# VH-VL binders against DNA-directed RNA polymerase V subunit 5C (NRPE5C): the designs that were tried, part 13

Target 1, 233 residues: DNA-directed RNA polymerase V subunit 5C (NRPE5C), of Arabidopsis thaliana (Mouse-ear cress) (q9m1h8)
Amino acid sequence: MEETMAEEGCCENVESTFDDGTNCISKTEDTGGIESKRFYLARTTAFEMLRDRGYEVNEAELSLTLSEFRSVFGEKPELERLRICVPLRSDPKKKILVVFMGTEPITVKSVRALHIQISNNVGLHAMILVLQSKMNHFAQKALTTFPFTVETFPIEDLLVNITKHIQQPKIEILNKEEKEQLLRKHALEDKQLPYLQEKDSFVRYYGLKKKQVVKITYSKEPVGDFVTYRCII
Short names: E, the ipSAE of ESMFold2; O, the ipSAE of OpenDDE; V2, 0.75 times the mean of E and O plus 0.25 times the DockQ between their complexes.

## First folded at step 5 (VH-VL; framework fv_ecleralimab)

Design b1 (from a45 with heavy chain L105F; at its last look DockQ between E and O 0.01; V2 from the best seeds 0.00; counts 0 for: pae E 18.9 > 2, placed apart)
Fold by ESMFold2, look of step 5:
Structure b1 (fold): chain C 233 residues (1-233), chain A 121 residues (1-121), chain B 107 residues (1-107)
Amino acid sequence: as target 1 above (233 residues)
Amino acid sequence: EVQLVESGGGLVKPGGSLRLSCAASGFTFSNAWMHWVRQAPGKGLEWVGRIKSKTEGGTTDYAAPVKGRFTISRDDSKNTLYLQMNSLKTEDTAVYYCAREWELFYAFDIWGQGTLVTVSS
Amino acid sequence: SYELTQPLSVSVALGQTARITCSGDNIGSKSVHWYQQKPGQAPVLVIYYDSDRPSGIPERFSGSNSGNTATLTISRAQAGDEADYYCQVWDSSSDHVFGGGTKLTVL
């Protein structure tokens, strides 16, 4: 794909003052609302997360600027237009849907309506709901009736991509064969590995499930790498 | 019933312009990635370009032979896909199809009937 | 640029099995889609993701994809199967690529 949206430049005559750190106020677009910026940040993080999970995500979506986002979606984006639907690179017939929910409470009726909306979407194997409100207990239970995995993320958890922090460990997910080879090589059983909880932020970012094993490589200067393995529980 | 109907084809001289339309019905057009595919008389299918859904940025991509001359746009309020063709050449003579990509990623599951564009002096 | 190669024509006796090939470098790592086009008509998707059938396509149509060759197989060929058949993939450098098409004749 060759698609690139140009970043809006608002100050052609930039005067940088190194001593006082004052900058031209017009360098960033100052016409948007807090709502559009929140959706932009969350949507960008969602695309990065989907890419890191192995979905086919166009580079243009990852490099979209706030100005370009506002040109397409406006200052108060319509939630239905924000939806993301992309296929797995390894199996393009399987796709994931990301839905941005509104500020109204999410009830069992809301979940049933969503089920009906997506009932004719062939190939949907997973869904992510980006929440702006609490789901009551009954609504959460109703999510288990979908024939595929449904995850929920409060929008606040997507305003910053947690994997872009400086000095983050390298994380590798072991497939079934790699897990078996690891356990055989070290004469271990999976219950002898240290655990990570399903609610851990990194576990949730990558969508990891119970019994998966993760290789974590910590790199610290001047000491070399530290490698550990953890089983999701 | 899901349908795509192209229109706007005709005879045009080299260097001329033409705008094709594709009317969509029976599905949520705004969620779909839409494509143009052409077929020269007696020849095979050739991909022309794509426009993504607005939910994924609404960006366009083009095949090399038409890049810079053709522009794809969409009007989601009218469920209509457009192909603006400028600086037309005789090698652009073809039947032009619009096609849908969404539920079956990387595949074109619904096609229109096509509209003939003839570029000749 | 990524290219797909198909034979120009294939003939099959009524009631027999036709096989139409689509060749490409490491095509087995890609998802292959197949279209049927009858004279004067729009293409119709008959196989997607190498081997899956859209609703309404007879089970006589099947597909496979391995190594450098994908194959569309039409068993118990009928007169109504006479058409041009195109394979198609997506490629990161060339975007959507079609094969040159194969004319299937049922005798």
Scores: ipSAE 0.000, ipTM 0.424, lowest interface PAE 18.9, mean pLDDT 81
Fold by OpenDDE, look of step 5:
Structure b1 (fold): chain C 233 residues (1-233), chain A 121 residues (1-121), chain B 107 residues (1-107)
Amino acid sequence: as target 1 above (233 residues)
Amino acid sequence: EVQLVESGGGLVKPGGSLRLSCAASGFTFSNAWMHWVRQAPGKGLEWVGRIKSKTEGGTTDYAAPVKGRFTISRDDSKNTLYLQMNSLKTEDTAVYYCAREWELFYAFDIWGQGTLVTVSS
Amino acid sequence: SYELTQPLSVSVALGQTARITCSGDNIGSKSVHWYQQKPGQAPVLVIYYDSDRPSGIPERFSGSNSGNTATLTISRAQAGDEADYYCQVWDSSSDHVFGGGTKLTVL
């Protein structure tokens, strides 16, 4: 039971007096710059997401620089001007609206006000709310009163496009025929496929629905492409 | 309103032919997979066959009892589904329903009211 | 061919819970759908993908599926729930398969 006394090595406090007068450059936190940057990032990611979901997106919106964004929207953008309304490529009569919410708590009153504000928009079949605050349960329930699906994204989830990470799998949504062929080919049931949960960031980004099957392709050099299929649950 | 309306049912002799129609409204018919399901009097539901959307190949599949005798077709310009029934048998006597397949997969979310086909000597 | 088995009839007292079973080989690996059919009417989808409800279907209707048995549960049974109920699956060899149907009687 030898109590090996671990010697407390006295690290001598070398008082090196380096007097270097590094001027405290007062980081004037350009606080206005941070907010505009957040909206720029979120809005850009939203356009990318909408493109990837099959909506018609102007390439100019995808290529917009932060400087250009600030030139158009200012350092403190008006939230209404940030809105995105784009048609579905496959059905131009169907439009999706992206709404950027303020920092105030989202209440039933807020949701109803929004509902009234957008009531004149013809052809809306979906809406995305970009949230900067928590939504209470009553406000969430009020979203179900819209005649179309409403999705919510915390703005933080849109600051980075999850699909732009270095090891980005290619995701392809199978159509009904492709899904059926896959299942027949392998004598599989959809429940026998590996799952992705609806809450998964990729599922949310692509707006995938329950029971859709996605083809995921991983490119690994030098081994080549690895393909897997997953069912949304 | 989403609706399916079957027509063309009636009395036919064994070995005869009949063509059923199903008129669709209230949805994009051209994108829908459409099915026929039948129900013999006092019996359960029996799947007859399907036709896929043209965008997904427009292929047809049939239940074994009707294969080679029945043909499903569609006219997307008229929003109409058809069931051509040839070489009819007494056991083909049923109410015939047209149904839309669920958007995602394999469930029937919209049904017509059905049309009665009676095969009798 | 793939086959689904249902009881011919189930009885439930008013306000009680009815359970209708649908049995099939490894049915738990399949998505099960349920239809209600009232006399002289077309079938109505009441449950899809084991447990999901179409819009307009009361919360009293629920579904589960595991192992070899799927179950439609109707809580707080009402007189208007008296109908035939059919389970349905898709099978790679048999395509769409219906159960034989269950007559639900509300007492």
Scores: ipSAE 0.615, ipTM 0.875, lowest interface PAE 1.0, mean pLDDT 90
ESMFold2 (binder alone), look of step 5: mean pLDDT 95; pTM 0.963

Design b2 (from a6 with heavy chain D56E; at its last look DockQ between E and O 0.01; V2 from the best seeds 0.00; counts 0 for: pae E 9.7 > 2, placed apart)
Fold by OpenDDE, look of step 5:
Structure b2 (fold): chain C 233 residues (1-233), chain A 121 residues (1-121), chain B 107 residues (1-107)
Amino acid sequence: as target 1 above (233 residues)
Amino acid sequence: EVQLVESGGGLVKPGGSLRLSCAASGFTFSNAWMHWVRQAPGKGLEWVGRIKSKTEGGTTDYAAPVKGRFTISRDDSKNTLYLQMNSLKTEDTAVYYCAREYEWLYAFDIWGQGTLVTVSS
Amino acid sequence: SYELTQPLSVSVALGQTARITCSGDNIGSKSVHWYQQKPGQAPVLVIYYDSDRPSGIPERFSGSNSGNTATLTISRAQAGDEADYYCQVWDSSSDHVFGGGTKLTVL
């Protein structure tokens, strides 16, 4: 049973003294450029999300380049100008508002100030808060005082659209009829479907509710497409 | 406020016909699946039938006791649900409720106050 | 046809806990909903999806569902809780099915 001694190859430290005077180009980190880029990405993803949720979104907002975004909003965008207010396609009287929050801690006072600020908005049925800071428990509780559902997203969750990831399965949301047909066809109860939790990133992106069913298609070469169904819990 | 209001109940003879209406307000009626549920005097609740939203086919389903005699329809422009009852029987005597199905849950979250239908000779 | 069985009546002392059962074949695999109906009134949804409460329903109302039995629990029973209670499910063969109802009396 020959113990083949693996030879410790002496990697000779060739001290190549390459004196190349590479000028430290001081990366003036265009810090203004980073902030505007974050808002651009988050706002774009928010529009995509709203479109995918069935809201009426202008295609021009989806196709906006970073350069165009900066031309309109500047390198340090005013948060109020970043707001999105769009109607639901199925009910134009219902609008959703997206609000970008600042870097300051979100307090009950902040939430109340926002509530007063948006009180004149007619037809709001939902709101999304894009957060750059932590929200305390009291502020979270204050969100329940709104007459409509308020969702919160860390801005980091909107920097990339999760649905555009190459490795992501195709997700299709079943309507109620399609769900019922699925259950009847297989003599299943919705509790017998595999679960998808409400906290799941896809569930949050699509704004899915309990008892909705999604069709998930996995494409695996060379085997083909695998289809599964999940119920939101 | 979300509300359902039934009307059209009354006294009818066996073999007669009656049409009930349910006026909806405070929600997007066209997207809702709507149901009729009845309750005979001193008895429990009995599902009568449903109509799906037009966007999801607008199809109807009926309980076995009323199948072929009752027809559910809707006018989304008027936010109104209907129940046409033909060939009425004494056992159809009940308070008839319209109800909204709550989203995806197969539960009834909004009910009308009901309308009484009495089938008697 | 799918059937749901409820007791005809349940009595509870004021401030005590009432439990109303709804039995059905493998009901634990179904979502159970509960309705309260007071005399001369329309039914009111009090529990949906076994245990969830609609807005405005007191926390005293809770639900559970397992095996062949779903249970509506009313803690700290009040005189205003005296009503008929109905369980309901959806079934692929029978569509919407109600239990026979349970009269809750508060003593």
Scores: ipSAE 0.774, ipTM 0.938, lowest interface PAE 0.6, mean pLDDT 90
Fold by ESMFold2, look of step 5:
Structure b2 (fold): chain C 233 residues (1-233), chain A 121 residues (1-121), chain B 107 residues (1-107)
Amino acid sequence: as target 1 above (233 residues)
Amino acid sequence: EVQLVESGGGLVKPGGSLRLSCAASGFTFSNAWMHWVRQAPGKGLEWVGRIKSKTEGGTTDYAAPVKGRFTISRDDSKNTLYLQMNSLKTEDTAVYYCAREYEWLYAFDIWGQGTLVTVSS
Amino acid sequence: SYELTQPLSVSVALGQTARITCSGDNIGSKSVHWYQQKPGQAPVLVIYYDSDRPSGIPERFSGSNSGNTATLTISRAQAGDEADYYCQVWDSSSDHVFGGGTKLTVL
């Protein structure tokens, strides 16, 4: 087990579920070690999320250890080197970009500068911003000027992968045609499916939009599969 | 600027044929489900049909009054939607609009200016 | 076939609130979309999913849908709101269905 020198109740048994309410920084010898670990965790979760969304992700990135991460990026990584750009498996012309933002407040100027930086990147169809600071309302509105979807995640939301610590049923995301076929076949109307909220961590992990439908399959050992459908609201 | 522009309307005799075009710009046409909606003079809006994106099968669906007579097609390389109208009837006289249903909208957020088709004489 | 019914006309005094209804069997289980059409122009989407506004539509436009009636509400009516208004749904058997339209007159 990895352990820093710790007092009782702060960093005992570091393999437990991440506990953001406890800060061990007063017992560490280098805050850069904490910084690099946060980037490592968030970056690893981002790769897992992209794989689960259907992007082509190198297995080496998914299995990278903290020590290997630190040997490549150092204890105080340059944020530009952390960027991720991977193609969609079903259409390799389409790429997603993940950008790790700094600690300065995100403003309209920051968003416009980012827009200029990526203007020559052919094939971008989506972007994720990993935030370390608050983004004001005007900056959020400026994101809508991109010709593709831009998502934001506070880095804290990526320090653990929520899908690893629950019993995971099989999830299939229906495309628009599959949803229509489901509704027609069963003579259902738009609102008659059970709901999932847009704010749900699971919905945000997969990047699901309002009115998308997920098929959830639970395996039951003696009876076989139980299937339910949920609609994003 | 997102825009749809219809063309090809005109006067035609009953039993005749006519082909309408809709030129699209300012959005990824290949991702959109595209529709035709018509409006008879002095009357309300009536859905005519739809063609789905190629990634979702590229299939078509039609309103009952036009099924078997009208054919919707698309050319994604030219960003153009088509409506082939055969066996035209006087009841088909209307302004024909092309309209976009983009992503999960389930509504028509962009419309063309319309093109008039008159079936008479 | 699924049908939607709208009143033929609605009048409202300038600055007052207009309400345009759209009636259909169990319409509350469907998502209702609303379009504005001015003379000689193409329709414009003003409300979708019962109550959501597209970008650029003022907050004066709102919508509700419950039971057998959906309602488009236009607060602080302006002369420029004078137009025909159509409701629309998707139905699993009839596909896209429009109401007959309502002429809004701002007095």
Scores: ipSAE 0.278, ipTM 0.717, lowest interface PAE 4.5, mean pLDDT 85
ESMFold2 (binder alone), look of step 5: mean pLDDT 95; pTM 0.959
ESMFold2, look of step 7: ipSAE 0.006; ipTM 0.560
ESMFold2 (binder alone), look of step 7: mean pLDDT 95; pTM 0.959
OpenDDE, look of step 7: ipSAE 0.731; ipTM 0.924

Design b4 (from a45 with heavy chain L105Y, light chain Y49D; at its last look DockQ between E and O 0.01; V2 from the best seeds 0.00; counts 0 for: pae E 12.5 > 2, placed apart)
Fold by OpenDDE, look of step 5:
Structure b4 (fold): chain C 233 residues (1-233), chain A 121 residues (1-121), chain B 107 residues (1-107)
Amino acid sequence: as target 1 above (233 residues)
Amino acid sequence: EVQLVESGGGLVKPGGSLRLSCAASGFTFSNAWMHWVRQAPGKGLEWVGRIKSKTEGGTTDYAAPVKGRFTISRDDSKNTLYLQMNSLKTEDTAVYYCAREWELYYAFDIWGQGTLVTVSS
Amino acid sequence: SYELTQPLSVSVALGQTARITCSGDNIGSKSVHWYQQKPGQAPVLVIYDDSDRPSGIPERFSGSNSGNTATLTISRAQAGDEADYYCQVWDSSSDHVFGGGTKLTVL
């Protein structure tokens, strides 16, 4: 029952009046600099993602510095100029379009306007929308009216390439044959593999589809490489 | 429109040979795994065999009843699947369907209308 | 060899719910696909991967798979639903396997 009296040590507020006139340099946060940097990062990650998905990407776009980006696009980039349109390496007739959306709420009207704007683009088989605002349910439903798959990414998800994290495992996507060989070798069903959900950041980055299998290699010194397989669900 | 059209069916004697064709349109045939499925009169569906895409090795697999007698091949330049049937038996009498495998699901999403093969003395 | 068992026939009253079963050893671990075949027509995929519907297939068609039984459910049965229905799986040893088929009669 010992009531150990916690001594309230009166830390005397020594009002040291040091009058040092440190000029509050009002960091005029160059707000223009922040916006251009966000678009630079997101656009770079988008090119990396497209490369990793098997699209033909110019290496000059991947190596572009922030300074060069600002020289080309300015501190307040026009969103239409940021667009990426690249062909699939395996089928140059198939193109993917990346569209950067504004900060305004995305409505059905916005989606329809975009649909009209891109209607003249021949060979589009996919589109990625980079979002700076929330999309309402009606706008989401309107995306299903496109004749091709439309993916959406919050711009925040593209500010960092998830695959460049130092501790990230090596991911390899199995082809159909490799998947079947794996299943036969182990007398397994794909349902018996550990799962990755479609909403997973890696799944989204690589644009993986349901029933694809990925080989994940973890390198841990000194133990060596650990390999696991996961099926997309 | 995605379509498969079988041809080459007919009457053949036991021990005879027949070659079926399946013309594909409306999709990238060269990337598709293609199958033959048959249905005897008044019976259920029976898988006959498959051929993988050339990019995936182009290998073939067959059901046990037709193994060694039937050969599946493809001509990607013609968007055509073939089934060579040798040493035909009366029990091979069926409507033969070509079918496309649906992505990674091991399902058949596109079917032809079939062609009838009758093996009779 | 892997085998799938279906009932030979199922009857359903117009507007009622039909259920067609497909039984197999540990079929719940497999992906089950369902086909509709009308007389003189080719099979049509109506359910894939247990429960997914191809484009153009009515929402009245649904699938489930657990344990040793997969089920195709047809709600609000219509006269046009009268057909043969086949379940199918892929097996690592048997490759593609079909059930024996079920004749659905709409009364």
Scores: ipSAE 0.807, ipTM 0.950, lowest interface PAE 0.6, mean pLDDT 91
Fold by ESMFold2, look of step 5:
Structure b4 (fold): chain C 233 residues (1-233), chain A 121 residues (1-121), chain B 107 residues (1-107)
Amino acid sequence: as target 1 above (233 residues)
Amino acid sequence: EVQLVESGGGLVKPGGSLRLSCAASGFTFSNAWMHWVRQAPGKGLEWVGRIKSKTEGGTTDYAAPVKGRFTISRDDSKNTLYLQMNSLKTEDTAVYYCAREWELYYAFDIWGQGTLVTVSS
Amino acid sequence: SYELTQPLSVSVALGQTARITCSGDNIGSKSVHWYQQKPGQAPVLVIYDDSDRPSGIPERFSGSNSGNTATLTISRAQAGDEADYYCQVWDSSSDHVFGGGTKLTVL
């Protein structure tokens, strides 16, 4: 997928090229255009992800075109302007913040700066960091100092919305009551269900945590549906 | 007052084993990440390994020269850090310090006075 | 593996300013910590996160870090500042790394 995005970006914005091989857009006068497209794709996927997680997302954000994005944010967007803050539909007092990080290494200093930046954002219950650099072990440890869950996504993982692949099975998240009813019906404990790993792309997309259970429905014509349940580990 | 006190150092033959203890007081030991750092005679400081708090997984990491030979453990009920040293070599001769990691900075803000381990025939 | 290099020794006249360097590849992107160690004693943290002082460390101690060099600066050097000084960072490939140490002599 990353290769296809590079090929598309290379062909779209070339005014002049240098004879040095692959990644011709990165060597052109219009290098800012490919970064703007990356932010557009990642931001659009983030809005879709938040809506699918149950947050109140304006339809205009979901339908924003690349041209409209560039008109608002430019070809080299200021990252702070890209932030997303939306309330949870089921409890509008609770908000999630999405922060687009720069290309600089993310250190403990970076985490401390985030604490300061968000200290006036009342009602924040979760945060997502979109990364362009790897986060070292100590910076990851420091994320646990927030009073809420902080998730991280490499920007590359958000360039395509994985739920739009038509061959994917239907996935439904069980609430606590539905999980308990399933386990009681079959006289099971959650450890007896087949597993999905916490790093699985769908687990990350929906923000699922250990011990949650998902219902997966595979649809086959003409044989009908096959249902299985998985527990997050 | 915050304090770390090492004990258990001594003379041991190459190939032998030794167990060091570090008694902690004056802070919540169970929440702390704890480290061993050593210093060979006349040489500089060298990181040996770390153990995380139990609430953060209790996992250990080791410097390459000691991996597979040394084991760090902790007993939170006794506020004590341990270093089990096996298959000792003469290059393991050093003063061994226990140290507390300062949260968010990866620095060592509290050190014990050290205990000498001598590995020789 | 990641390495830190320090000069073996630095001399400073009483009351003058001492500078102790710590060199490493792109060390400016890392948080650098400094320790003072007097003979027969445990190390003491004197600077953390490049330039910050723990409580109880006098303002004479300061630090900087950019590019490939971090520097510990001791203004108005006193006889009691004679010690070995170590820089330290965390690195993803090598974990905790110390410099080789610098002996500061106050003349």
Scores: ipSAE 0.006, ipTM 0.459, lowest interface PAE 12.5, mean pLDDT 82
ESMFold2 (binder alone), look of step 5: mean pLDDT 95; pTM 0.960

